# Designs tried in a protein design chat: VH-VL binders against q9h9l3. Part 165

Target 1, 176 residues: q9h9l3
Amino acid sequence: PRKMVAIDCEMVGTGPKGHVSSLARCSIVNYNGDVLYDEYILPPCHIVDYRTRWSGIRKQHMVNATPFKIARGQILKILTGKIVVGHAIHNDFKALQYFHPKSLTRDTSHIPPLNRKADCPENATMSLKHLTKKLLNRDIQVGKSGHSSVEDAQATMELYKLVEVEWEEHLARNPP

## First folded at step 10 (VH-VL)

Design i59 (framework fv_fezakinumab)
Fold by OpenDDE, second read of step 10:
Structure i59 (fold): chain C 176 residues (1-176), chain A 123 residues (1-123), chain B 111 residues (1-111)
Amino acid sequence: as target 1 above (176 residues)
Amino acid sequence: QVQLVQSGAEVKKPGASVKVSCKASGYTFTSYYMHWVRQAPGQGLEWVGWINPYSGDTFYAQKFRGRVTMTRDTSISTAYMELSRLRSDDTAVYYCARSGTYYYDSGPRFDPWGRGTLVTVSS
Amino acid sequence: QAVLTQPPSVSGAPGQRVTISCTGSSSDIDLGYDVHWYQQLPGTAPKLLIYDNSNRPSGVPDRFSGSKSGTSASLAITGLQAEDEADYYCQSYDSSLEGWVFGGGTQLTVL
């Protein structure tokens, strides 16, 4: 069996009026929720909008942030060969300019059994916050300081663990 | 329940200004973008612009730059759109609509919408 | 006019399947961003119908479906019902215009 990690990224706005989403923080945790990676990342372009309310990113976090190219290399080394769990994870991969093999990807925003367990429509896309509250009875992304990618990654992993057996069996029978 | 309550219908003369309000409830006002979209009678939807209620940053469609001003009062969770130098072709129902950012949970989809505010410009 | 192109009208009988296309026609012709769909019943505000190409919000029946392939998006309605008579709009983001754009809208008539 392959090792499993969960990932969550925070993005800031670059380009005209900050419409371009650029990676500014990445957190990776292992199966047990231990932090394997948590770094602020400096985008290659000027940051126009820190999106602090959502991202939790402030200007001070970018002072010693890891350049994107370097961070990307570090992150890819961690992800390679592993099952990667995330919520709406295609956004994280896009921000990383990296696409993990679909067969090794687990997106908790697209797992019908998880939604069912949370008494949500199976074909609906529910937020990480909602699922975490319903299934883990935990509040995440609270306050005005923005998201914590570590907290989000941990929550994502815990959610997946609730349906891991069932979903892995499903995937084995129905490979993507 | 998430709701957007807009101000009432307006009748204005050409050259005047109109300010439409949109009061948000049921969610954290500063955690979502507020968009304005208008629809002329019998026509399609036209995006006017957006405001970030948290920072106050705005971005307007090119067509409306110089005439539109979007503001917000976070203390009462209310967004405002002011359109100046009104013309007859500004006659439309103006909607406020909530959205998230592209790569966060709520995404850039518009949900929910206000019921709209009819602005009539006639001499 | 509209950056996204939709057929002005479509029609179908109850129980039939209809499709509404959405194609880039201006600066964002390749439709590089996700597409959302809205339903607007007569005299009402638009309502989110499909988001991120193919996802349904709570309360939207599964007879509504969305897809995106290449430079085109499509809304499909199966088991057409009388209450489906409405205008439908696709929406996406145009990086050139740096803003959200809507299709011209499609009027769906149930015969």
Scores: ipSAE 0.023, ipTM 0.642, lowest interface PAE 4.2, mean pLDDT 90
Fold by ESMFold2-Fast, scan of step 10:
Structure i59 (fold): chain C 176 residues (1-176), chain A 123 residues (1-123), chain B 111 residues (1-111)
Amino acid sequence: as target 1 above (176 residues)
Amino acid sequence: QVQLVQSGAEVKKPGASVKVSCKASGYTFTSYYMHWVRQAPGQGLEWVGWINPYSGDTFYAQKFRGRVTMTRDTSISTAYMELSRLRSDDTAVYYCARSGTYYYDSGPRFDPWGRGTLVTVSS
Amino acid sequence: QAVLTQPPSVSGAPGQRVTISCTGSSSDIDLGYDVHWYQQLPGTAPKLLIYDNSNRPSGVPDRFSGSKSGTSASLAITGLQAEDEADYYCQSYDSSLEGWVFGGGTQLTVL
């Protein structure tokens, strides 16, 4: 079987009025939840809005942050050829300017059996926080100091493991 | 009705720059990536790069890095590709083409395509 | 040089079946990236014919079908018609090049 990792990224606002999401932190964990990568990342353009309430990013984190081009190369080496799990993972891939194969991508915001286990409508998009509380009885993204991308990546992997056997069998019979 | 309308043919001398435009209509311009693909006479398709019209982010094929610049103007839903330091082997039809920004929506397939802009580089 | 390998030409008579292959590598098709197919009629822009390995856009006849296995993909055209005479290109994404890649193109001649 292919190796599996989970990813979560934090983005800051760049561009006009801070509306563009630029990568500022990335965490990757393995199947067991061990951290494979966790770095602050310096966007190539001016940060207009740190979005600290959600990102946890502050100006001091940027001082010795890894430049985007270098961080991207490191991250892609870890992701290439692996099954990558994320929540609303399209946002992470957009921030990375990266196209991961659809057949190796698992998005916990779009897995009908996972929503079913959470007593949610199968086609609804539920937040990571909600699914984690409902299915793992764990509170994540607590407080006002921003989210931990390590915590989010670990929760995402644990959520996927709840439906892994069922969903992988579904995908084998119904390739995306 | 989704359309991509490209600027007219250009004739340039070696060493010059050319800027080709692609005007989009019939969809939300900032919701899709815009790609540029070229085709030399009698040859195959060659991807040049993409621009995200929402952010202005660009990504270029290694062969064109340092010579190509992609930009957009969201007020008129128009994407631009400028190729500098032209050589005779840059003679080609240059196409713009739309793609989705991630796999869950329209995916990275190219649809629609502009009708192409012939750029001839000759002395 | 094209990154994906296609035969340069293929031919068939009206009503027959032809298959066009597209061979990639461990950094594109075999890595799991989807394959798309484009039809280019003489003097026109390419048109999307098949996307995500086997899906047809609205308006594309069911005579056109796609498949993918391992490092290769195939475009099948059944019930050949004179108007199918065109160049056909496969396309995928290559992780080592970090970009979209095309096959060299296959010229279909309807005899």
Scores: ipSAE 0.605, ipTM 0.854, lowest interface PAE 1.7, mean pLDDT 90

Design i6 (framework fv_fezakinumab)
Fold by ESMFold2-Fast, scan of step 10:
Structure i6 (fold): chain C 176 residues (1-176), chain A 122 residues (1-122), chain B 111 residues (1-111)
Amino acid sequence: as target 1 above (176 residues)
Amino acid sequence: QVQLVQSGAEVKKPGASVKVSCKASGYTFTSYYMHWVRQAPGQGLEWVGWINPYSGDTFYAQKFRGRVTMTRDTSISTAYMELSRLRSDDTAVYYCARSGTYYDSGYRFDPWGRGTLVTVSS
Amino acid sequence: QAVLTQPPSVSGAPGQRVTISCTGSSSDIGLGYDVHWYQQLPGTAPKLLIYDNSNRPSGVPDRFSGSKSGTSASLAITGLQAEDEADYYCQSYDSSLEGWVFGGGTQLTVL
């Protein structure tokens, strides 16, 4: 069996009017929720908008942040060949400029059994905050100090574990 | 209808540069990657690189680094590939092709432009 | 030079079955990346024939099918017809090159 990790990234605004989302933090946890990687990452472009309310990123975090190229190499080394779990994970892969195999990707925003357990329509896209509250009875992304990508990655792994057996069996019968 | 329309054939001397265009229509230009693939006469397909039309980010195959530049103009939904310091073995049909981004982890190429023949000869 | 290995040619008579192999490595097909197949008729651009290992785009006949196992993929054509005469290319993504890779192409001749 392949090893499994969960990922969550925080993005800041770069480019004209801060419209481009650039990677500024990445957290990766293992199956048990232990942190494998958690670094602030310096975008190659000038940061226009820290988006601190959501990202939790402040100018001080950029002082000793790992440059994007180096961080990307470290992150890809961890992800390659593993089942990667995320929530709306395409945003994380986009920020990483990384092409992960479809067969090894698990997106908790697109797992019908997970929505069913949360009493939500199977094909709806539910937020991580909503699913975590409904299924794990925990509040994440609280307050105005920004999100913790470690907390989000841990919650994402725990959500996936609720449907893992059922979903892996489904994928074995119906390969993506 | 989703389609890619490429510029016409070019004949160049060794050492010159060529710039091929690819105009997209029928979809949101900035939501998909644009790839360039070449094919020498009677030979196979060779991937050159990609551009993200939204950000302008590019990635080039190692063989072409230092000689290829990919750009785009979002106002006219057009991608460009410029190849410099041309050699006779750069003679090929150059195709543009669309792929999904990180949202489409299958990464297939569809559609393809009809190709632009670039002939490099003395 | 091609990264994925295909036979340079295959041939068959009308009504027969032919298969075209595509062999990769642990950094591409073996790592779980999907395989896509393109058909190139003489004088035309390649056209998507099979995507994500075994799926057909609208308009592609059931005679064309794809499969994948380990580090290899195969394209099968049953009920071979004259109009199937073309070059066929497999494609995947290679993690070590961080780029798209093609097979060398297979010329199908309908005898």
Scores: ipSAE 0.676, ipTM 0.880, lowest interface PAE 1.4, mean pLDDT 92
Fold by OpenDDE, second read of step 10:
Structure i6 (fold): chain C 176 residues (1-176), chain A 122 residues (1-122), chain B 111 residues (1-111)
Amino acid sequence: as target 1 above (176 residues)
Amino acid sequence: QVQLVQSGAEVKKPGASVKVSCKASGYTFTSYYMHWVRQAPGQGLEWVGWINPYSGDTFYAQKFRGRVTMTRDTSISTAYMELSRLRSDDTAVYYCARSGTYYDSGYRFDPWGRGTLVTVSS
Amino acid sequence: QAVLTQPPSVSGAPGQRVTISCTGSSSDIGLGYDVHWYQQLPGTAPKLLIYDNSNRPSGVPDRFSGSKSGTSASLAITGLQAEDEADYYCQSYDSSLEGWVFGGGTQLTVL
């Protein structure tokens, strides 16, 4: 059995009017929710929109932020060989400019049994916030201070654990 | 239920300005972007711009820059689109449409208002 | 005028399968931006039909499906119903225009 980690990233806006999403924070937790990585990351391009309402990122967080190239190396080192759990994780990988093997990826936004458990349509894309509330009776992403990537990563892992056995069996029978 | 209620039809002369309102309900107004899309009679959909109701930040399509102003009143969960220096080719149904953000629900437009017909004629 | 290219019209008989193409460029669909589809019934506002290339919102029948490849996307409708007669629009984001763009729309006629 492979080790499992959950990842969540926060992005800021770069490029024209901040429409380009760039990695500004990355959090990685292990199966037990212990933080393995949590760093602010400095994008290679000028930040136009911190998206603070959602990202929780402020200008002050970028003062000592880890340069993207360095952070990417650190993160990839952690992810290599692991089963990586995330919510809408393709966004995280895109921001990292890294794509983890599909067979080792678990996206909680695309797990029908998880949606079913939450009394949601199986093929619908539900938010992490909604699923966490429904299945864990926990409020995340509360307030105006933005998201906590650590909290989100932990929630993602907890959600996956609810359907881990069933889903892993499904994947074993139906490899991607 | 999420709803977007738009103001009524407008008839304007060329050179005038029009301000259309879109009142949101059933969700947290400041947690979603509000877009404006117009559709000329018998034509397709054209994106006009968007506003971030939380910050008030706006971004307009190049075609409308200098003529369009998007605002919001968070106290009544209402978005506004004002188009100035109206021309005949501005005649269209103007829709407000909600979208999520990069972090939540993405940029799909859902739901849409029922639209506001703006007629520009001399 | 539309940045994304759709056929102006398609038609099919009830029960048939029809497809609507949406052709973009390297600055929109080709850049990796997701495609959404909207259905607009006569005299009504557009309604979200497909989002993120291939996902159906609640209430949308599974006979509607979406796909994306390269610089193009496609909407497929199986088991065509009379009620499917409408205009269909694809949507994406164009980085060069710095804004969301729509296809020109496709009028679907059910024969």
Scores: ipSAE 0.030, ipTM 0.657, lowest interface PAE 3.9, mean pLDDT 92

Design i60 (framework fv_fezakinumab)
Fold by ESMFold2-Fast, scan of step 10:
Structure i60 (fold): chain C 176 residues (1-176), chain A 123 residues (1-123), chain B 111 residues (1-111)
Amino acid sequence: as target 1 above (176 residues)
Amino acid sequence: QVQLVQSGAEVKKPGASVKVSCKASGYTFTSYYMHWVRQAPGQGLEWVGWINPYSGDTFYAQKFRGRVTMTRDTSISTAYMELSRLRSDDTAVYYCARSGTYYYDSGPRFDPWGRGTLVTVSS
Amino acid sequence: QAVLTQPPSVSGAPGQRVTISCTGSSSDIELGYDVHWYQQLPGTAPKLLIYDNSNRPSGVPDRFSGSKSGTSASLAITGLQAEDEADYYCQSYDSSLEGWVFGGGTQLTVL
């Protein structure tokens, strides 16, 4: 019913010294947290650094990975026209080489009421892990095997739901 | 204080290539996308493509794919647009323009613009 | 051909109000993408005049305002002055083309 999804991407290091972040996994969930998309994605350039401790990506995930161009088309088809929720979502959009309308974008790292509920400074950029622990009493991104983008997307949607009514009212009165 | 300085006018023959430069100053070069927009004499604005100076990633309008190449040199904060296999209808002023990478405080608006580089394609 | 539709020309007398329309489609303005406006004086580069539908950059007089509704956006110029004589372009992003798109431009003549 609701045209709202949450996204989380995992990036690997490409380019000189692995400093460039390239898309290597994308997960998209619907309003209820059901998975709409979850694929490993093969970057078009050589992977220098898998960043496995954070990304959870290993060389074996690349064997059956969807090529970037194909994955991007699939992902954009899901995102187009929907309200897209993410955490520090500009990083995900940059990795996708995608511009989503600001009016349809919800970034849980830039929602002052969410920080307020977490007893954090309104203007601070808090991590997804911290907000999820404080507000949902759930530990995500646990251990050394890397993050689950599905888990992160689900947590992000749940965090947004805590402030959805208040924030949508704010955006209606103060369009971005 | 943010400034984009473009290279000078070029006259090229049909079939040649042209490479236009855009030197940025007054901001962190790698934090913003650089766009190229052209304007034929007496005509409107036409978007050519963008480059992400941090990654080197590019995206080109379909009309220009296969003929345009955008590059950058971060050591001198300069972006380049090279257009190959020039035709007479490529005669235009070519502008570089900065945009945000979709941060709320920068946005994907084009500001500032370079003064433009006139490229004339004639025999 | 421009992707966004603008009238080719508008005119007004000094002190009057003029409005320039910009009409898009379901893949750009109607989809929620913001509209920006640029002023181009003869022989110069375009200058950002209005961004994100209705915001003015520092240094742009309050005589210039923007609005957006559904498929269309509008630029309004009040207290028209001779120096406002220029070409005006609207701009948005189009999801189907995956790129920035411009209107065909509107030439403003101050009578």
Scores: ipSAE 0.625, ipTM 0.857, lowest interface PAE 1.5, mean pLDDT 90
Fold by OpenDDE, second read of step 10:
Structure i60 (fold): chain C 176 residues (1-176), chain A 123 residues (1-123), chain B 111 residues (1-111)
Amino acid sequence: as target 1 above (176 residues)
Amino acid sequence: QVQLVQSGAEVKKPGASVKVSCKASGYTFTSYYMHWVRQAPGQGLEWVGWINPYSGDTFYAQKFRGRVTMTRDTSISTAYMELSRLRSDDTAVYYCARSGTYYYDSGPRFDPWGRGTLVTVSS
Amino acid sequence: QAVLTQPPSVSGAPGQRVTISCTGSSSDIELGYDVHWYQQLPGTAPKLLIYDNSNRPSGVPDRFSGSKSGTSASLAITGLQAEDEADYYCQSYDSSLEGWVFGGGTQLTVL
């Protein structure tokens, strides 16, 4: 069996008026929720909007942030060959300018059994916060300090574990 | 339930200003962008601009820069759009619409929309 | 005028399949920006129909589907019904204009 990791990224705004989303933090946890990677990342372009309310990123976090190219290399080394779990994970991969094989990707925002378990429509896209509250009875992304990518990654992994057996069987019968 | 309640219809003369309000409820007001989109009678949708209710930062479409001002009052979860130096071609239904950031769960999709505010500019 | 180009009108009989195209000439569709679709019934505000190219919000029938390829996006409606008669708009982002852009809209008539 392949090892599983969960990933969550935070983005800041670059480019014109900060409309471009750039990676500013990445957290990766293992199956048990242990942190394998958690770094602030310096985008290659000037940050226009820290998006602190959402990202939790502040200017001070960028002082010793890891340059994007370096961070990307470190992250890719961790992800390679793994089953990668995330929520709306296509955003994380896009921010990383990296696309993991679909067959090795698990997106908790697109797992019907997970939604069903949470008494949500199977084809709806539910937030990580909602699913975490409903299924894990835990509040995440609280306050005004923005998201914690470590917390989000851990929650994502825990959510997936709830439906892992069923979903893996489904995928085995229906390969992407 | 997430709702956006807009102010009532306005009738203005050319050269005047109009200020439309959009009161948000059912969600954290400062956690989403608020957009304004207008639609002239029988015409398509035109994006006017957005405001970040958390920071107050705004960005306007080029066409409206210098004439539009977007503000918010976080204490009452209300966004405002003011358009000055009104012209006849500003006659339109003005919508407020909520969106998330591009690479977050809510994304840049507009949902929901207010019911719109008709602004009529006539001599 | 619109950065995104849509056919002004499409029509179909009940039960048929219709498609509405959305082509970006100067938009960033090809660069990876997602396309959203909105349905506007007569006399009402637009409603989100499709988001992120191909996702349906809750409450939207599976008769509606979206896709994107290259510089173009497409909305498909199968099993056309009378209540589908409306205007449909695509939306994306244009980095040159530094803002969101809509297509010109497509009026769908159910014959």
Scores: ipSAE 0.021, ipTM 0.619, lowest interface PAE 5.3, mean pLDDT 90

